# Ledger of designs, part 238: VH-VL binders against q96il0

Target 1, 167 residues: q96il0
Amino acid sequence: APERGAERRDTAPSGVSRFCPPRKSCHDWIGPPDKYSNLRPVHFYIPENESPLEQKLRKLRQETQEWNQQFWANQNLTFSKEKEEFIHSRLKTKGLGLRTESGQKATLNAEEMADFYKEFLSKNFQKHMYYNRDWYKRNFAITFFMGKVALERIWNKLKQKQKKRSN
Below, E stands for the ipSAE of ESMFold2; O stands for the ipSAE of OpenDDE; V2 stands for 0.75 times the mean of E and O plus 0.25 times the DockQ between their complexes.

## First folded at step 8 (VH-VL)

Design Q6 (framework fv_ebrasodebart; at its last look DockQ between E and O 0.15; V2 from the best seeds 0.00; counts 0 for: pae E 7.8 > 2, placed apart)
Fold by ESMFold2, look of step 8:
Structure Q6 (fold): chain C 167 residues (1-167), chain A 120 residues (1-120), chain B 108 residues (1-108)
Amino acid sequence: as target 1 above (167 residues)
Amino acid sequence: QIQLVQSGAEVKKPGASVKVSCKASGYTFTDYYISWVRQAPGQGLEWMGWISAYEGYTNYAQKLQGRVTMTTDTSTSTAYMELRSLRSDDTAVYYCARDQSYIPKGHDYWGQGTLVTVSS
Amino acid sequence: QAVLTQPPSVSVSPGQTASITCSGDKLGDKYAYWYQQKPGQSPVLVMYEDSERPSGIPERFSASNSGNTATLTISGTQAMDEADYYCQAWRSSTAYVVFGGGTKLTVL
């Protein structure tokens, strides 16, 4: 089920407004799954009066999304390549070729492949620990800037209300 | 202060491999990625990939995926880049450069470069 | 593969303002970075996060990034500014870091 992760939208997204250009949403929106990472990208709305602080937050969120997309695309590719390399290495150790006489890729039996899966899960766990460390640092930074943007918006609304009263 | 010192020039034949080192000093090694960037003669900069100080957290340019391996040794604050199955168009100066690992701030320090020449 | 397009060369007279462009799809949605490379030397970071200047870089260097174009601007250009300049974005779909093709700045 699709999930909109836009932090600038209300609970009931409006879709588009009549003042937004065509092909441009007034809200963040979620695109189809990326071919390589299988993650759905968020397309961030850029308001006309975006402050420097709002821009920093948006760019940090965009960069974090790209980082996450790249990690999972690379992880999927690495799994496939390391599996082939493991099979190749063990076949060479046994004095066997990479392909059968019919041209099919030679494989290892289930017991032999269990060594690969255990090793890969151990290494993948380590990569996920590094990934989680960076993801946590990024989420902390994003949350911090979200708070700063929220305070900036409250302050601007108070200044606009004060200006109306004084004039 | 902050310094990245690379290994010396290499001359290799096609089909061989090369391993370039990059020794870092003057900063906390684990807070930074090491990027590898190459520059063919008379050409621009080409990003090859990066590695954190922790082995196994890498990202390679897709063009080089399968031919490149990047590693680190945290005990010596040294990064390594190995390029396999060398071709003549791999002749280039290879640079290491650092960037902050969790929010990139740009490659602020670069090694001196390592010339790798691939010739018959 | 994502491409950052720069003009191959830019020429200016001493004391004039040089502008070097870097074009890429939705580049203004990403941080842009700029590097200076003099002959026989390693690149030097001269601008980061679109418009921020590292310590030690002269204030005549400035930059902006919006829409599809980032621009490095050097005011009061000096002979020592003659170099190759590269833009860099933080990510693309095929590479985590991408560089532009480079621009040779000539100070006549």
Scores: ipSAE 0.017, ipTM 0.626, lowest interface PAE 7.8, mean pLDDT 80
Fold by OpenDDE, look of step 8:
Structure Q6 (fold): chain C 167 residues (1-167), chain A 120 residues (1-120), chain B 108 residues (1-108)
Amino acid sequence: as target 1 above (167 residues)
Amino acid sequence: QIQLVQSGAEVKKPGASVKVSCKASGYTFTDYYISWVRQAPGQGLEWMGWISAYEGYTNYAQKLQGRVTMTTDTSTSTAYMELRSLRSDDTAVYYCARDQSYIPKGHDYWGQGTLVTVSS
Amino acid sequence: QAVLTQPPSVSVSPGQTASITCSGDKLGDKYAYWYQQKPGQSPVLVMYEDSERPSGIPERFSASNSGNTATLTISGTQAMDEADYYCQAWRSSTAYVVFGGGTKLTVL
């Protein structure tokens, strides 16, 4: 019985880009696309006098970003693996090798690949639906807290103006 | 009701392997991650690793790399944790726990624990 | 490894407020989770995402996260609250889960 090689279950890619913005930055930084998720990470600026509400918003944004990074990193990895498996399987069925006579990686035609995409989307449809639902919930929450923070900032500015007029 | 039910207590010799199971019920198994956490007698909680129930991706604590293997069976909604090359300091209660989201964050449900005793 | 530091023990009289701290590097940038563990039992999530309370957890439990310190607060502490409490965070760089050392809460 051929020893089924212990399929090295790939470790989940750490979806957090090691992008470090300059320490003296007073604004949010957008990093290069992550190699796994292909999403650009945002490094959120932390104000010196961050309010609890601002902190909550920042955390929510950060957590949502991490959630997205992890989801797409996993999704892209799964896609790549399944795609490769599909190609190999189809080539094998055709009696073709993984490499052409010229030594190039053998590929399938667009029609054959269309079948793969259809199957992949069908298989992952429920997962994507759940993702979309959660995405909307998270973004709604973020938007809500953005509004609250905006109001807080307005209020604080008004208080400061009143204090300056009283002195 | 969401439940994680673990396999029974194990007694092993040093150098042996143990495989603990965790059967999940009451939720969609593939929508969550499973983390494994152990607790030595009188000690704190130690995270061992997590596995994605859907993709099967794993992340192991550095201390346990090479000795631990986590797997899932989606057909039975069961997670497995295998620990190899057991030592006396591996004596602990081992817990499986469900993570709350697509990323392993907090553990909202826990198994009852599995005592693994490593003794000569 | 980012270590979450908790006091090893906290004592409180019945009816008083117990406060358990958890400190860690950049903990202020992450969500903190809190678990209660009674002797011979599995841990139970008592607080999640810094200040959110799971269903079934009494309102006397609250939590906050400020700076690099998360705090679990138990108001009107009861004898039944005597347990070990653990904080936990998620490390984004490695996707590791990190637990604090635990705090034994004694109700005197």
Scores: ipSAE 0.211, ipTM 0.736, lowest interface PAE 2.9, mean pLDDT 88
ESMFold2 (binder alone), look of step 8: mean pLDDT 90; pTM 0.927

Design Q7 (framework fv_ebrasodebart; at its last look DockQ between E and O 0.20; V2 from the best seeds 0.00; counts 0 for: pae E 12.0 > 2, placed apart)
Fold by ESMFold2, look of step 8:
Structure Q7 (fold): chain C 167 residues (1-167), chain A 120 residues (1-120), chain B 108 residues (1-108)
Amino acid sequence: as target 1 above (167 residues)
Amino acid sequence: QIQLVQSGAEVKKPGASVKVSCKASGYTFTDYYISWVRQAPGQGLEWMGWISAYEGYTNYAQKLQGRVTMTTDTSTSTAYMELRSLRSDDTAVYYCARDQSFLPKGHDYWGQGTLVTVSS
Amino acid sequence: QAVLTQPPSVSVSPGQTASITCSGDKLGDKYAYWYQQKPGQSPVLVMYEDSERPSGIPERFSASNSGNTATLTISGTQAMDEADYYCQAWRSSTAYVVFGGGTKLTVL
């Protein structure tokens, strides 16, 4: 079954080119959604002749992915907890039980739930703005190291070409 | 220069709560996460969680989720860790430690530790 | 769930090389960090980002991280190096910091 719409406002830099066999991959690839964050992790390719600078870039990307997953895992937990608290509070105000007559968890209608969603978004707006700021700062750092890796590769090619005359 | 100074030792009964403070000085408090790490007598280090000093969002160790609350007060450059429903196995030295919130480089400075004893 | 495994103890003679290992699944894909803790004291960061030394840490401390194993190496071990040593890494998918169980280094 195809999965889409699991991640929004996310981007992964160059490295997801083509899916290889699971036994051994020669490319970055995207795994299944993480249970807590609902984000799809990138599993990074490690070349056999990885330079120290390339290793630093790969580890920086991995640490940034873990940071991102932590944020969304916490947001998902907060959303679930506050949603249940809101439902229970509104049911209590109405004098209703926490379970329906069939024993299932009682819920609120769509209009009542809209108030929760609006409150949650408003309450968490500042936190998401700080998250976006830090996401851009990390993306800029990653881009900077990608530039350093690109220069290293160009220098290595140029050094090799200078040792062999052009023809 | 850079210091993390923690509140003094505490003795508690099971079921009580404890709140440990960690006052930071000598650096820009809001640029760092504060981690809380505890160490039971004769045992190793156990990471409890961390808090972003400016944003205030937290990540707690799964075994402590629901019992621990971490907060900060940026006006006093102070981090707090509260552990509720104390048990005898919560007896430990509790440390605060910093790490950069942008491009973490390890816990480079640690508080002196706060002994919390839960007797019975 | 990622676990970092360290030997409980390592003994060396003064002047010899001590090696303390830290094993974890795909640990070489993450940065490893090392802390020294002497009795009654707070931990001290002695290596970060696999192999980098903080200012003030002697050159005899070095470290590596590849495959499933990170290694802290102390060459020319001195009596003052006697301490507990902990490795630390990030754990993917749950974004937690994890410490190894610790290794007591004894200098005979």
Scores: ipSAE 0.000, ipTM 0.570, lowest interface PAE 12.0, mean pLDDT 79
Fold by OpenDDE, look of step 8:
Structure Q7 (fold): chain C 167 residues (1-167), chain A 120 residues (1-120), chain B 108 residues (1-108)
Amino acid sequence: as target 1 above (167 residues)
Amino acid sequence: QIQLVQSGAEVKKPGASVKVSCKASGYTFTDYYISWVRQAPGQGLEWMGWISAYEGYTNYAQKLQGRVTMTTDTSTSTAYMELRSLRSDDTAVYYCARDQSFLPKGHDYWGQGTLVTVSS
Amino acid sequence: QAVLTQPPSVSVSPGQTASITCSGDKLGDKYAYWYQQKPGQSPVLVMYEDSERPSGIPERFSASNSGNTATLTISGTQAMDEADYYCQAWRSSTAYVVFGGGTKLTVL
């Protein structure tokens, strides 16, 4: 019985970009696209006097970002693996090698690949639906808290102006 | 009702391996991650790793890398944790927990725990 | 490794407010989760995302986060609240789960 090689179950890619903004930054930084998710990470600025509401917003944004990074990193990895498997399977069925006579990687035609994409999308449809649902929920929450933070900032500015007029 | 039901207690010798199962029910198994957490007698909770039930991707605690293997069987909605090269300090109650990972709510459901005793 | 630090024990009288802290590096950037564990039982999630309460958890349980410190608060502590409490967070760099050392709450 051929020893089914223990398929090295790939560890989940750590979706955290190693992008470190300058320490003295007073604004949010956008990093380069992550190698796994292809999403640009945002490094959120932390104000010295961050309010609890601002902190909550920041956490929501950060958590949502990490969620997105992880989701797409996994999806891209799965896609790449399944694509490769599909190509290999189809080439094998055709009696073709993985490499052409010229030593180039053998490829499938656009029609064959269309079948792969259709199948992949169909297979992952439910997952994408859940993602979309959660995406909307998260972004709604973020937007809501953005509004609250905006109101808080306005209120704080008004209080400061009143205090300056009273002195 | 959502439930995680683990396999029974195990007694193993040093150097042996143990495989603990965790059968999930009451939810879509593939929509969640499973984390494994152990607790030595009188000690705190120690995270061992997590597995994506859908993709099968794993993330193991650095301390356990090379000794732990997590797997899932989607057909039976069962997660497995294998720990190899057992030592006396591996004596613990092992828990599986539903983990949303980067999603809200953390570990919202836990198995009943599996006692693994490593004794000479 | 970023460790979540909890006091090893907290004691309160019945009806009083118990506060359990959890401190860790960059905890202010991450959600804290809280678990209750009674002797011989599995942990139970009592708070999630710093201050959210799961269904079935009494309203006397609350949580907050300030800076790098999360706090679980139990108002009107009851004898049944005697348990070990653990905080938990994620490490962004590794996607590791990290637990605090646990706090034994004693109701005197």
Scores: ipSAE 0.246, ipTM 0.745, lowest interface PAE 3.0, mean pLDDT 88
ESMFold2 (binder alone), look of step 8: mean pLDDT 90; pTM 0.928

Design Q8 (framework fv_ebrasodebart; at its last look DockQ between E and O 0.21; V2 from the best seeds 0.00; counts 0 for: pae E 5.1 > 2, placed apart)
Fold by ESMFold2, look of step 8:
Structure Q8 (fold): chain C 167 residues (1-167), chain A 120 residues (1-120), chain B 108 residues (1-108)
Amino acid sequence: as target 1 above (167 residues)
Amino acid sequence: QIQLVQSGAEVKKPGASVKVSCKASGYTFTDYYISWVRQAPGQGLEWMGWISAYEGYTNYAQKLQGRVTMTTDTSTSTAYMELRSLRSDDTAVYYCARDQSWLPKGHDYWGQGTLVTVSS
Amino acid sequence: QAVLTQPPSVSVSPGQTASITCSGDKLGDKYAYWYQQKPGQSPVLVMYEDSERPSGIPERFSASNSGNTATLTISGTQAMDEADYYCQAWRSSTAYVVFGGGTKLTVL
């Protein structure tokens, strides 16, 4: 829930110079779950003097978020559609209508629904295997660039200290 | 030698379907998505969708949703694109192209293109 | 809906620098890619990830991407650079890939 750094909820009035100070005091923002994917999007902060490596890392994270949002939005639609089709097919096999005598939507019990979940997982096995592979490969790439950015920042800090001593 | 070799040109009537093949060679098929891109005569490139090397993971351009089906056969390293309910404005050259599945580096290899003509 | 806008044509004299622009809302927040297509041929990737050059593409090709605009720059333009050029970006939830409308580069 509570996030630090980017927002000063109980700080002084807006517009003071020290609110949103040097670039590293502002942070990415995590939004509410997307209606279709159920994933929380990250709203990426763009610092004033973003290095080429920092920009490449941010763009990689943005592209990966887009890819992931699309996968889960599509999976949620497929899951919902196949779930309803399974329920209707099983009700028909049992000789039951889509509505009860009282007009309520007919449903299946938990044991019967467990068959759906197992069947859905089996049908989608390879799709999720390759999604997981690509998810981990993308996260390894992101981690690699995070390391390169960290080294760049350390190097620049040391260079600035060395330059000030020589001047 | 990395190659994407597509099936030959086709002439179809409106309302028919067409299925274009794209056989990949010279690389690990499962490391790449296959995109399908079409180009109407005298027009620009239009992305149609992509598929992973394995069937069932696809993303289609919304304009074509419901009319297009993309599949793969990993045993033959072949991708397929089927476009149904053909219309005259579907006349185009259809390309397959690859892009890395885990970190897109751009479409670095393209098929030779397949001309699909939808006649009256 | 997100679109990538390119000028329909650009003319340049041999040896001069050609600049081809690609405009889109917040395009600088996404990776941009560039393709060259000569008549009767398949597209060829000439720039990727904003400014990276594939092996085999001459150094006279360079690119940048910031704000709403990506730019492909060809220095010392030669007759063989005459082609159609397309920019490409990843797009939001309605489609993963978006191409610009294309720019015909003419070397006079």
Scores: ipSAE 0.248, ipTM 0.674, lowest interface PAE 5.1, mean pLDDT 82
Fold by OpenDDE, look of step 8:
Structure Q8 (fold): chain C 167 residues (1-167), chain A 120 residues (1-120), chain B 108 residues (1-108)
Amino acid sequence: as target 1 above (167 residues)
Amino acid sequence: QIQLVQSGAEVKKPGASVKVSCKASGYTFTDYYISWVRQAPGQGLEWMGWISAYEGYTNYAQKLQGRVTMTTDTSTSTAYMELRSLRSDDTAVYYCARDQSWLPKGHDYWGQGTLVTVSS
Amino acid sequence: QAVLTQPPSVSVSPGQTASITCSGDKLGDKYAYWYQQKPGQSPVLVMYEDSERPSGIPERFSASNSGNTATLTISGTQAMDEADYYCQAWRSSTAYVVFGGGTKLTVL
């Protein structure tokens, strides 16, 4: 019985970009694309007088970002693995080696790869639908809180102006 | 009703392995992650790792890396945690918990726990 | 590993307000979760995302997160609230889940 090689279930890549913005930054920083998700991480600025509402918005944005990073890191990994498996299986079926006579990695033609993409998309369709649903929900919430924060800031500015006029 | 039902208590010798099961019901198993958390007698909660029920991706606590293996069977909606090279300090109640690690809302449902006793 | 620090014990009289703190590095940047565990039982989620309350959790439970400290507050503490309470955060850099050391709440 061939020992079914314990498929090394790859650990989910810790998608935390090690990008550290300068300490003196007063704005959000965008890091380089993450190696797994290919998404650019954003380091959110924390104001000294962050309101509870601003903090909630920031956290929501951060959690949403991390959610996206994890999803796409996993998705890209799955895609890469399945793609490689597909290529290998097709080459084997054709009686072709994994390397050409010139030593290059053997590849499939565009038509064959189109079948892979179609199959992959079909297989992952439900997952993508759930992702999209949650993406919209999260972004809606973020937008909502952005509006609230904007209103709070306006109100605070008005209060400050009134206090200056009264003195 | 959402439930996580774990396997029964285990008694093992040092150096042995234990495999604990966690059967999920009442929800779409593949939509969530399963985390494993242990609690030594009189101690706090210690996170061991999580597994994606859909992709099968895992993340293990560094302390347990190399000794722990988490798996899922989507056909039976069951998660498994195997801990190898057991030591006396592995004596604990082991919990499975549902989480949304990529949509973090905490561990909203927990198994009843499985006592694993490691004794010579 | 980022450690969440909780007081080992808190004591309150019935009807008083109990406050349990959880402090950790950069905890202000993350959502905090709270669990109640009674003796011989599994943990129960009592608060999520700093201040959100799961269905079935009494309104006397509330939580907040300020700076690097999360706080669980139990107003009008009842005898049934006597339990161990654990804070938890989600940290992607080292471990996805980190628990505090737990706080034993005693209702005197």
Scores: ipSAE 0.018, ipTM 0.663, lowest interface PAE 4.6, mean pLDDT 87
ESMFold2 (binder alone), look of step 8: mean pLDDT 90; pTM 0.928

Design Q9 (framework fv_ebrasodebart; at its last look DockQ between E and O 0.08; V2 from the best seeds 0.00; counts 0 for: pae E 12.1 > 2, placed apart)
Fold by ESMFold2, look of step 8:
Structure Q9 (fold): chain C 167 residues (1-167), chain A 120 residues (1-120), chain B 108 residues (1-108)
Amino acid sequence: as target 1 above (167 residues)
Amino acid sequence: QIQLVQSGAEVKKPGASVKVSCKASGYTFTDYYISWVRQAPGQGLEWMGWISAYEGYTNYAQKLQGRVTMTTDTSTSTAYMELRSLRSDDTAVYYCARDQDYLPKGHDYWGQGTLVTVSS
Amino acid sequence: QAVLTQPPSVSVSPGQTASITCSGDKLGDKYAYWYQQKPGQSPVLVMYEDSERPSGIPERFSASNSGNTATLTISGTQAMDEADYYCQAWRSSTAYVVFGGGTKLTVL
């Protein structure tokens, strides 16, 4: 199953690409980056003989992916909105309009923008620490269920071999 | 035993703010997140956002970004939702509901709801 | 991106089986949840994780989720089951949680 680092690594991170998985696949697929989260979604394979435990593992992985994509989509949206609000507020305080004389959107210089980045990072530091805690909890649970599925498969192989020997 | 008790109904004018409280009891407050869900008259449920009970993580519906703030007070096991710049279409019943923070099992307990009426 | 579509109403005679659908693109790849809401009351969770039933919910409630459709099924429908029913799932692009539009179940 892909890790967080693997989800961000691809051969074509830029541009517009139409995602088109094979009609039948026995493997998980990694799609193009989501435009809001910048994370690549995983499309999980559903085997025909999926046990109840295997289904719970797959659903947990799917739910964790959705949770992670929602977090980063929301953070990116908040960043964008707060950045624009900061620029607008500072231009207003300086007595400047939102547009230059050419009609182009007015901006702040790099030193002025550094105040925004510092404030944004400071404000969101604790939020990201708690996000990492929850990310770790979720990945620990996924690993635990992966172990349970592995043991279930071993037990089923032993049971099948016992039945074959008794025939 | 497990309860989410919300503050009373509010009547507000357009442009004002409202802050609704949700006091939790009967469980370990910091093990759950609190979602806020609203329901306009005659309409369905609309998810507004959620907050980790320890104040470490919020996630707001994109429609409400910039107008909503969710907070918690872990010493009183209370969650708060503030909605600013109220409009008439913000008239709704506002619910708090809990779910687990890392293995969601659905919103298993809901507050009684708080009617917020925005009138000119 | 994703929208959960429910029929606005479903009518059933007492004792018959009611089926309430919830449609969304690739919904079967996500957990689906179901809530019951009676007039003047808060929603109540009646199904979670596609097909699991919380303690205290009658066995006549069941659910499934496969392909693009989740279905809540109430067998032996009683007058007390008359309520609004909402499905819920996760969404990746605009909101953490999305609800369907709701279905009014009428027991005639």
Scores: ipSAE 0.000, ipTM 0.587, lowest interface PAE 12.1, mean pLDDT 80
Fold by OpenDDE, look of step 8:
Structure Q9 (fold): chain C 167 residues (1-167), chain A 120 residues (1-120), chain B 108 residues (1-108)
Amino acid sequence: as target 1 above (167 residues)
Amino acid sequence: QIQLVQSGAEVKKPGASVKVSCKASGYTFTDYYISWVRQAPGQGLEWMGWISAYEGYTNYAQKLQGRVTMTTDTSTSTAYMELRSLRSDDTAVYYCARDQDYLPKGHDYWGQGTLVTVSS
Amino acid sequence: QAVLTQPPSVSVSPGQTASITCSGDKLGDKYAYWYQQKPGQSPVLVMYEDSERPSGIPERFSASNSGNTATLTISGTQAMDEADYYCQAWRSSTAYVVFGGGTKLTVL
């Protein structure tokens, strides 16, 4: 009975970016690119007097970031693996080894690789479409909440000015 | 009116190939994907693959890899599905279906189906 | 391939609400589509993107997707609603389309 190779769900390890921003930062901090997603993580600042609306915005941003990180981490991993498999399969078909006579990793030419890219894009086209759709939806929501938070902040500043004039 | 019109029923022997056509009308053919779905007698729907009518990008079900080829002719607004090395279990009604290109909304239009019978 | 699981059959009386479930791994994170197929006919899209209804589909058809389960709901089920119903989703890892096994809805 041929062992049904367990499709190892190559989930990209949830690399918690160990990037800790300075404790005294009053601003959002951007970390180095994540090794898997190549996206720069943002550490969102939490104000001492965070409003419920600000908190909602922050959570939405954080969720969206995590979503993006996971998507691209998985995408990049899949791409890398499939690319390697493609190269190996093509080299094998050509009767070539994985290493050149000089000991270098054997590579395919640009034309051969173009076939890989075409195939990969074809295979992942719908995936990217869904990603783009969700990306727009999430960013629209974020932008909407950013506007609300901005208005709230303006209103709060005006109230404070009025209170100072009355005293 | 949007229509997908498929070629007629086919009877094939095991090992043979079949090529089913799907002529699209009533819309811009190149703006959509065409999916192929088959249904064995008394069975459920089985997705075979999709093709972008414009770019010619294809994605085939793993089960059919190496045996299926999907193509399009933009000049005639026709999609083709070729299935090779036919077996008895390939006996099914084969459907072409339209799927939206930029915002897939599922298969909104279907062909009438093509019965392919594989018999010795 | 990801498997979408549907009940093989659902029976309802006329005027009652029919619910057809479709279960799959992380189906809640994917768009679900629903198709109606009557005997000898091609499938017809009845719901798309979890809860959207195509033009021409009666308002009694609705759908939702939550967790690992998509649900097609037919309120006020009519005799004409007797058909096979299939759920469909897209697998993100392969861009494959997968159908459920289908549910035969019988209106008693």
Scores: ipSAE 0.007, ipTM 0.546, lowest interface PAE 11.2, mean pLDDT 86
ESMFold2 (binder alone), look of step 8: mean pLDDT 90; pTM 0.931

